# Designs tried in a protein design chat: VHH binders against WD repeat-containing protein 86 (WDR86). Part 4

Target 1, 376 residues: WD repeat-containing protein 86 (WDR86), of Homo sapiens (Human) (q86ti4)
Amino acid sequence: MGGGGSALRVCADHRGGINWLSLSPDGQRLLTGSEDGTARLWSTADGQCCALLQGHESYVTFCQLEDEAAFTCSADCTIRRWDVLTGQCLQVYRGHTSIVNRILVANNQLFSSSYDRTARVWSVDKGQMSREFRGHRNCVLTLAYSAPWDLPSTPCAEEAAAGGLLVTGSTDGTAKVWQVASGCCHQTLRGHTGAVLCLVLDTPGHTAFTGSTDATIRAWDILSGEQLRVFREHRGSVICLELVNRLVYSGSADRTVKCWLADTGECVRTFTAHRRNVSALKYHAGTLFTGSGDACARAFDAQSGELRRVFRGHTFIINCIQVHGQVLYTASHDGALRLWDVRGLRGAPRPPPPMRSLSRLFSNKVGCAAAPLQPA
Short names: E, the ipSAE of ESMFold2; O, the ipSAE of OpenDDE; V2, 0.75 times the mean of E and O plus 0.25 times the DockQ between their complexes.

## First folded at step 1 (VHH)

Design c6 (framework vhh_7z1x_3)
Fold by ESMFold2-Fast, scan of step 1:
Structure c6 (fold): chain B 376 residues (1-376), chain A 121 residues (1-121)
Amino acid sequence: as target 1 above (376 residues)
Amino acid sequence: QVQLVETGGGLVQPGGSLRLSCTASGFTFSEYAMNWVRQAPGKGLEWLSGISGSGDYTSYADSVKGRFTISRDNAKNTLYLQMNSLQPDDTAVYFCAKDSPYEYLFGEDYWGQGTQVTVSS
C-alpha cells in the first residue's frame, strides 16, 4: 500500500478486524483480539501464530496477556481466561448483561467494565464475581486500578486506598472512584460535558487524567474528588492517553497528538501529520508512535515533534500499537497484525515494568473500527 | 462502504410516540452491535441505547430508560428505536451508529445525516 515503511512481517490470519493487541510482560508473546470472535497468540521472535483461542460467541473487544494466561472480553457479555501453552479455555466469567468493553488483571484480581453500566471484580481462579460497582448512569467504557498503599500519607488516604481503588470512565460524562474492598463509590468526578473515553492514573500523585468527547482532558485528585486542571486545546474527542515522565500525551479525533505538562496543563507540543483520528499512541525511549484512522502508523521525535517515519501498508484504522525491542506492532481493523523494523529510531529494547503496565490505561472505544472506505 | 440511513423522525406533541428506523449496508449487520445517539441543538452527542448483534442484550441511558426501546431485524438489516412519552427535551437529531472506536465521533462514513425529532406543542 502507498510508499514507505519497513514491514518485517504481515500476519493476516484473522478473518475480521483486530480490536486490541496485548504484549506479554516478558515481551515474548503477543495477543490479538478480533471481530472474528477469536484471539490469537503470536511469538515476538518470529511473528508466527502460536495458538488460536476459540470460544467467544461474538466479537472480542479487548484482551490482556499475562505470562501464563490470556484474558479476553467480548460483545457476548463474557470474559474468558485461556492457557497460553495449550490454547484451552480455563474459565468463563459470566454475569455482565451487555458488551464487556475493557478488562484489567492486577493484584491477582480481574476487573471488567461493561455497557450494562457496571464494573465488576472477579476471582480469577473461581470465576465468580467478588464485587459489583454499580452507580454509573450509562455504559462503562474504561477502567484503571491503583494498588493499595503500603505507607499512606494521611488517614483519609489510608481509608480510601484500603484494598485498592478502581477508577471507571463512562458515557454518562463522569469518572467514578471505587474502594475495591467495600464496593462503595468513594468519589464521582464531575465536569466533563461528554462521554469519558479514556483514563490514565498517576498513582503516586493520586491523580486521574480523563479524556472526553468534550475535547478536554481533566486531571482529578482521586481521594478528594477535586478537579485539578482542564487541558483545553483539542478540537475533537480525546480518544487515547499515555502518561510518561510527568507528561501527558493525548490522541484526538482532531487528527493531532498533544503533549502536556501533567502538573500545569500547559500544551508543550502538537504532533501533526495524520489525515484522520489518532486512535493509538505509544511513547518509547524518546520516540512517539501513533496509529491512525488513515491506516498509517507514524514515528515522531518526542522532543522536537519532527516526523521521522510513516509506516504504510494497512488498509483500515489502526486500533492498537505496541513497541518491543526494535519492532513496532500494529493491529488494524483490516484484520492484519504488522511488524515493523524501527532500527535507527530512538529506542531501547526492554519490557515495560509491571507497575507501568498496571497503571496504564488501555484506551480507545469498544467494538470494530470501520475505515471510511472499504475495498470492493 | 459502510452506509447507515436513518428515517422516521418528525414533529410530535409532548407525550406522543415515534419509531425511528436505521437501514444498514456494507457490512454483516448481524455480527455487530448497533447504537442510537442524539445531538440536541447547541449540545454535544448523547448516547441513548445499544443492542448486541444477536439482539439478546440491550442497554439504555437513564434519560430514556423505560420510555425508549431498541430492537433490530437482522433479516432486513434494520435497527429500530421505539420512542414513547416524548418530552420537549427529546428534541434532537437522532443517529444510528455501528459499534466501533468512532461510535461517538461525528462525521465518519458510518453515520448518516440523521433524522430530526421535534417535540413541541
Scores: ipSAE 0.007, ipTM 0.372, lowest interface PAE 10.1, mean pLDDT 82

Design c8 (framework vhh_7z1x_3)
Fold by ESMFold2-Fast, scan of step 1:
Structure c8 (fold): chain B 376 residues (1-376), chain A 122 residues (1-122)
Amino acid sequence: as target 1 above (376 residues)
Amino acid sequence: QVQLVETGGGLVQPGGSLRLSCTASGFTFSNYDMNWVRQAPGKGLEWLSGISGSGESTSYADSVKGRFTISRDNAKNTLYLQMNSLQPDDTAVYFCARDFTYGLDEYYFDYWGQGTQVTVSS
C-alpha cells in the first residue's frame, strides 16, 4: 500500500485499464475513460465516484470534461456527450468508421480524429457533422486547434485563418493543417520519417511542435508549412510533449524527459530515473511530473533536474496524469485512479514572509495536528 | 496523525554550542521541506533556516548564517539544528515546522512542534 503518507486516495471501481483522465475547468470534478467501456465522474473533494457513464459498446480511448457536459470517444466508432448531474447520454456523434482516438471541444465545436484516416468537426448541440477532413494516408492519432487570428500577416493568411485552423498528426508520418471553414488542407507538414504521435501548439497558435517515432521533435510554421527546427537527441519515440512558454518538454521511449529551448532547439536538461518509457508529462509550478511504463509517477525540480519524489502504487503503465492545486492525479492501465499529496515539492528553501506565517505560527503552539478544515 | 517533537534545548554559556533535534511522525518525512523558527521573549517569530526534502538544499537567515547548520536524517525521520557561537540574543523558544507551499509566491507552515527553550546566559 505504499509507505510514505503522500497517497491520498485509490479509486479502483473501473473493471479495466484507464486510458485517459480529464479535470473540469473548476477543478471540482474528474472524468476517467476506461477499457471496460465506461467513463466515471469523480469528486475531487473526497475521491468518490459521482456517476457511471454507460453506453459505449467498446473501450473508451479519450475523454474531456467541461463544466456541464462530459465527452467520450471510443473504439465503437462513436463520440458521446453526457449530462454530468444525471449521467444520461445526451448525444451520440455517428459517422466515423473506425476507432476514434482523440477529441477536442473548443468554441462550441467538437473535433475528432480517427483510425478511419479522417478528422471531423461536429456541432455540439445538433450532433451533426459539419466538416470531414480527408487526406491522410493512415490513422489520425492527434489534433490541436488554432483559434482565428487577430492580425493576419498576408491576405492569404487572413483568408486561411478566418474560421480557425485544425492541425492533425498521423501514422502516415505527416501533420496536416486544415482550414475549418472550408475543410481544405492548407498545408502538409512533411519531414518526419515515422508516425506523428503527439502535437502541441504555442499560445498564439502559430507554431506546431510534433513528436514522432523517428525520435525527433519538429517545429513548424502552420501558415507557410515551413519546418523551423528539428530537435535531435532522443534515442527513441517521442510519446508526449508539454510546452511551457519558450520551453519544450518531451517524454520518450528512451526512458528520459528532455527540456529544450523552443527558439533554438538546444537541449537544456535531461531527466533520468525511469525504468521504462515516459508515457505522460505535466509541468506545474516549477515541478515536472512524469508517468511511466514502469508504473511509477515521479516529480522533478524543473530547474535543476533533481528527482524529488517517486509515487509507487500502480502495477501497470500510467497513461495520463493531471495536477491541480496540491494534488497529483494518476490514471493507469491497472484500472486505478490515484490521488497523491504533492505538498513540500519545493526547491531550495526561501524565507517565508513574516506577515504570511505569523498567524499560523501563533496558533500552533502545541504539538498537535493542523486546525480542522474551515467551512470558508 | 502528524506530530513534530523538539528536544535538545537547555542553558548554555555565551560562545557555547547546542544541537536541537526534531522527531517527525505521521507523514513521509523525506517528501517535505523542514524549517526552524524561533520566538525570543517579548518579540515576534523569526525564521532561521530551511532544508529541502532531499537534504541537498539549505538556506539561512542572515542573523544565524555561519553559526547554525541545518541537517536531516530521513531514515530516522529526524531534523537537526547545530548551533555554534551562541550569544545572549539567541535566547528563545525554538520550533520545528513542516513546510507547506502552494506555489512560487506562497510559503507558510502547516504543522508545528511544541517548541524547546534555549537560554544563553552566564
Scores: ipSAE 0.000, ipTM 0.139, lowest interface PAE 15.0, mean pLDDT 82

Design c9 (framework vhh_7z1x_3)
Fold by ESMFold2-Fast, scan of step 1:
Structure c9 (fold): chain B 376 residues (1-376), chain A 124 residues (1-124)
Amino acid sequence: as target 1 above (376 residues)
Amino acid sequence: QVQLVETGGGLVQPGGSLRLSCTASGFTFSDYAMNWVRQAPGKGLEWLSGISWSGDSTSYADSVKGRFTISRDNAKNTLYLQMNSLQPDDTAVYFCAKGDYEWLSGTYYYMDVWGQGTQVTVSS
């Protein structure tokens, strides 16, 4: 029901499941990373594959697309930077000793998290590791970055935030806050009784929100290390998070999305319709989009919780979704990238307030979406 | 509290046998496929075996096929790995992991809950 919703295009060129997708800042190009060990660049105008990025020796776990460079990380323990014009590998980042699960490019720095129990920061241009963040007792699954200018300008905050703060989430049940300039662990966020799967930052409030296999979301002050709130009511693992306009949206193995007031922890809405876990989540212009283990994407009115549309076609879990303009992009472990027309879906009269921070970055393997970086 | 706890690791001689157990809590164990994954010192993760939610279907990596047997007891919320004919190169930390309930083989990224791991050392 409601407007167009048919598949605009099915891109089935990958020979293995798609683990992640990333949209260019200008919205004209799309990057997918696959189990087949390749990444592909696509034109959003016609859905054609523009470049095949070959070189990884194992499956690609995550990717990020910038204006002139593509970044991929892999189970081969490496990260690669690719030229978007030529498709050539420009740099290999070596040093991790296990699967690289997530990467993040911010402030001309490359951050990575690995199953080797470390996070790292690398010089993008020189390919050299600048810092190693060591202290987690198990796999580092997720990360987020807070730039120095996004934090309170107090003497205590300025000292703690020299070079920015990296926040990591681990299967060891903790999140850690690291001072990027020193490589030192500033805080260990303890309280979860299970793995930390997903993480978002509210940089104006210097707050981290963590989602866990313990079925809770927790809010933490990243400067003091204090637990501020616990969000209870999910009946299964919290797999993905999105922070929008003082609201936290959480996707769960309990087959629901819940919407919470960030400042109080009150659950204000529950979205039901999924037959399996909610693996991907994206808010866009008053509409909440979800991807599920049941192979369906869905669109809900974010204010009412009303299901507006079901996108059927995929045959396996949807690992990542993205929305740009009037198009929903879904990437599935079935090996297909699908483009869907979302014209006619009712949403808020105005777009949601823009968020500049990487607090919208989600990172678990079944996680939701990475926020596009702003152009230079 | 959703968690997986592995037990049964230890030191064993080459050619020996060991049985690993993984106890699940905080979720409906019988609704989900389960997996065993290992990490040898200085190496990446290696998927070993998967079992369907009912226990009727199993899959194995070629490196362990014929030597290792995965099984489950849904009444006890417990996953097992029977390891026979152990070799020094089986030395690793062994993890149990919850997968998609219809998935029998593939990669670790279908696995949303992991245990802490249990050390298995095969020495001679």
Scores: ipSAE 0.008, ipTM 0.406, lowest interface PAE 9.4, mean pLDDT 83

Design d1 (framework vhh_surovatamig_d1; at its last look DockQ between E and O 0.23; V2 from the best seeds 0.00; counts 0 for: pae O 8.2 > 2)
Fold by OpenDDE, look of step 2:
Structure d1 (fold): chain B 376 residues (1-376), chain A 120 residues (1-120)
Amino acid sequence: as target 1 above (376 residues)
Amino acid sequence: EVQLVESGGGLVQPGGSLRLSCAASGFTFSSYWMSWVRQAPGKGLEWVATIKQDGSEKDYVDSVKGRFTISRDNAKKSLYLQMNSLRAEDTAVYYCARDYDFWSGYEDYRGQGTLVTVSS
C-alpha cells in the first residue's frame, strides 16, 4: 500500500510550467524557472517565495542558483544574472541568436548552450562573451565543464587546458570537447545516431557519459576522444543521466531507469513502475528518486530496486527534482513546486549479517583414538 | 493542458503539395519556438523544421530544404507546414511540437499527428 503521502507544501505561484529547479549550494534556497517567463527564489525552510525574478521576454529554460547570484536562461536568447537578496537583474548576457538551453557557472565563468548551434563562455562579472564555440551542425543542448585542476597534468594538456574543457552535446548526434582557453574544438565524439540529450562527467572529469535519442549511453575519454563503452539496453531515448561513484543511472523514454557499472557497461538494475517517460533522476543516500511524465515522483531503494514510495499530486510532467536533507523537491509543468518528506525511506539498516559465531568451527576435535600398542 | 492538433495530411502523388496545419492551445503559443517533426514507418522521430516566436528565423532538415516552408500565425495559435515537391521518402506521420519539448524529450506534448502518404 504505497502511502502516497501528501506534500509538505505546494508552491503554486508560477503562472506557467516549471522547466527547471536549482538548489543553492547550501541547500537553503531553491530557484525555479518557468514558462511564464519568470524565475522564483524560494526558501527551503518554509517554502516561501523570497523573490520574483522578472525580466525575461520568453520562457525560462534553465536556471542555476549559486551562493551570491542566480542565473537564468531563456528562449528570449538571453541569460540573466540576478541578485539573490533583492531579486534585481544584475546583468543580461546577450549574444546568442536562438534559445539558450542550458547554462553552467564554474570558475567564475558562465557557460551556455543554444539552439543557435553554439556554446559560449562569458565573464560573470563583466557580462562579456569571452569565447564562442562554433562547430556543431545543429542545436547544442547540453554541456558540462571539466576544470583545469581536474585534468591530468600532462605537459601538453596543461597549456591546452589552462581554461579547462567544455563538453557539449548536440542534436547533430555528436558531442564536442572544447578548449576553453583557445576556443578550439579539441575532440569530436562521434558514435551516436541520435541527438545527445544529456551529458555527465565523472570525477575528476576524464570520462564523459552521453545519453541519446538512439537509446544508448556512451562513455568517452574526453582527452583522446575515444569511445570507451556503449550501454545498449534502453529501448527509448535516454533523457537524463546521473553519475554516482562508479554507477551510472539513466532515465529513459522507455519508462525505465537503469543502473550501470560505469567501468564495464553492465546493467545491474532496472527500475520499473513509471507509466511515462522518466524525465528526472536524483540519487540521495541510498535512495533513487525519479520524476516522470506520469506526474509522479518515485523513491526506489537503489540497491534492491524496490519501489519504496510514490509521490502523487502533480498534474503534469515532473521536469526536475532535487533532494536536500529529508526533503524532496519536485518541479512540474503544472506550475507547482512541491515539497515532500522523505524521512523513513532509508531502508532499515539491514541488521549486520549475524556474526556467524566462529565458535562452531573449533569443536571438531577429531579424537585421535590412540591405537592400542599391541604388546610385542 | 498543452494541446496540439495536426491536420492537412493525406495521399498525394510524387511532386505534389500539401499544407499541414497545427492548432495549439493550453499554452502561450507566441512565446515558443515551434517545430514540425515526422515519423516514417519503422523509423524514429525526425526533426523537420523549426520557427522562431516571431517567425523571423526558420530552420529545416537538409532533406526538405527548398521544398518545405514552415510558418505560423500567433493570433490564430496556428503552425503551418507547406510541403512542395513531395517525395516518397516524405511519407510519415507529421507532428507539431514545441521546439523545446521536442528536443528535451517531452514526447507527451505532441499531438496525434497527421499522416502524409506520398505514393504513385
Scores: ipSAE 0.016, ipTM 0.378, lowest interface PAE 8.2, mean pLDDT 87
Fold by ESMFold2-Fast, scan of step 1:
Structure d1 (fold): chain B 376 residues (1-376), chain A 120 residues (1-120)
Amino acid sequence: as target 1 above (376 residues)
Amino acid sequence: EVQLVESGGGLVQPGGSLRLSCAASGFTFSSYWMSWVRQAPGKGLEWVATIKQDGSEKDYVDSVKGRFTISRDNAKKSLYLQMNSLRAEDTAVYYCARDYDFWSGYEDYRGQGTLVTVSS
């Protein structure tokens, strides 16, 4: 009972925890993947379930929604593509021998990471594996893709980046950089003393940021393999990362979010209020949104670190959050998708453009045909 | 391979107390945050309490603060939940859970659960 509250809708049709949430590019549909072995398509206009995607033989770990197709991956070792109009399974991608943890659709290619110690790239239309990326000594948890046009056009970089670069993070404590065209490991990023849980790319700057159970974030040059910086202030595993406005935001098992200058590794803000791990992050219009193991989502002023709102209703960890328009979407292991009104939240005025030219990390070399689609 | 075995559940009257225990095996218990999670009849999972690897930090859902105490014994590979001043709303199956682990990061492992019924 909160009176007028910010709660818009509770969608409780899943019979098991929700592991991931994906919003369509047009903002009209949501996709959820669940421990109940199904994915569900929801209308954002009314919060109604418009399709039930059934076929996986074990829990769904991750999903991605595109305009005409939904993609899901599962502990059943498969990836599936679904028609968003009919809910029909259009393709099953078979070959992984253990849990598929993450997928990414980019540059008309499907990428996957698995507990079987491999990442793979598949033809979306033919369903065939194009390349296997083998070399990690344990589970591959996370991945990101850098398209060829996002990288320097020097002969050395062009040779290394033929077909783009895939970056993978593993429980073996390394990230690896792979040439997609050849399947060869270009670089192994060594320095973490624990599992690599999360990964984001600054593709124009060819920099990878990795978050680890060793409580550090590390910045790497993906072409040279050089460790550029170590971000040391967290007192627990770094679970999630977001890169925005030359700032790295990190959510941690230490129950904080920290904001860092990407170029220096200086911690400039710490966001406190969480009673358990910070499991999800999203920056939107000057507001930092968080999802936590304490079952609450929170909104902070990103510049000051001030807590602006607490969203109460979930009973278990929030695994994923998304913001579109004036609505926050939270997906929880309690089995519910919740929609929240964020119209009362306003971001701080954007600072004027810097007088100096921005560093290479902010140069956008991405082509119109494809962009990295990794969450956060 | 990983096993979590809960015990100590039962029927108690409102205002009563119970102590739940969880015996862990198949992993390095001292390396993990541990939690208690419950599921009331016909409802979803609810996080109850969490404890850091060394026991130095503890957190609780607001409805159990001041009534429940989480603790651990790393030498015995055991997790405990002392439940005092029990209410009808505490009726649930209680699960011992391994929080974010070193090898999966995003997965929780839960035991079979122990039933707590608070009724008069």
Scores: ipSAE 0.298, ipTM 0.676, lowest interface PAE 4.0, mean pLDDT 85
Fold by ESMFold2, look of step 2:
Structure d1 (fold): chain B 376 residues (1-376), chain A 120 residues (1-120)
Amino acid sequence: as target 1 above (376 residues)
Amino acid sequence: EVQLVESGGGLVQPGGSLRLSCAASGFTFSSYWMSWVRQAPGKGLEWVATIKQDGSEKDYVDSVKGRFTISRDNAKKSLYLQMNSLRAEDTAVYYCARDYDFWSGYEDYRGQGTLVTVSS
């Protein structure tokens, strides 16, 4: 492969590491958030920077791109909404008292998690905080949302399921399930002996999967709070998760990705090749893409486990990846966004249907950046 | 660039005390929660303690509560860990880290560590 892959473009405008990369739902734009305190919008058609989003007073920790608006959160304790055409800041969401680590826009609601030990929900349009979710004993690192229409019963006039359920994961070793309408904690998911780093939902099945510094993944029924399964074969922190067709893919500080049967917990494949932790993963059209602390991205055949390509060029950890069409996008703490041609990889079936669950919006990353732990 | 330098490790008898220090440079120290993390021989990393950027909130792993005290001096850009009533299981390399780096995988910014050995 010649050691460098076949990069289509290197986008080096940021003056600090890129912490997150978000693809718009229509696939036309990318958003990067950076340690330099800015975010940038990019066109997927030609890789050109379309806008510079300035206003944050500290590093941008996470971002989410919608078709008409961009959202960023920051160590300056704020969240911002931006117009995607002009780059103008339209709204500042104030209230958190520490780093805002994660955001999610869903059902005309903005959810956030913070090192201030809370999660919050805000009106996107009005900018007002509508609920505070307080009860975690330490930083809230990750969140996912189950909408009312994804729950098994008709939403009632009462508050139990009316506004959906928010699930949060924390450094306190728990996940919590919150009734969005009331702000009340519905369940506390206890079992992990380390921080909960990553979280995905199998909605409407109502199963949450949590990955932890304790080297386990756990499956939970979010309605009852019941622990359903423990996945124990990793030998380091579970940093990232992705659900695909009843399969769980997990990336770990043990330098592997594992594929598991979601319903049984059986590990059916281990992907090895990484020299450091696996910090990002993305399944696309039969191919498993990974990003690693060794500064390389990789493509594997998802069924056989065969390594098909190594993408070399970054000089530091690849924090986040996205795939759209025939292009792999890699974002790194070296400050570069790289675009790679992935045409011709084996096993390229059609992309998944547009009916993906909302929880898959978080599948590439826990908290900020890459995992804090390594095996030994 | 971000730099964290740990010091103050050494050999100490069970029941003894030791004070670790961490000198920070290359970033706005007062903007970050800071943590101590340790790695015992042959074991994985364990979070030990965290302190809020202004020092107003502190938290500890249960095994060290009542024995260890985290503190910081933002003017000196320094982080400290006072370790009392030391036990053999506290033997580890201790690392200073920005708290989000520990949870995020910026491994090169966790400091290079200082060895604490608790034995007779």
Scores: ipSAE 0.073, ipTM 0.546, lowest interface PAE 6.1, mean pLDDT 83
ESMFold2 (binder alone), look of step 2: mean pLDDT 84; pTM 0.862

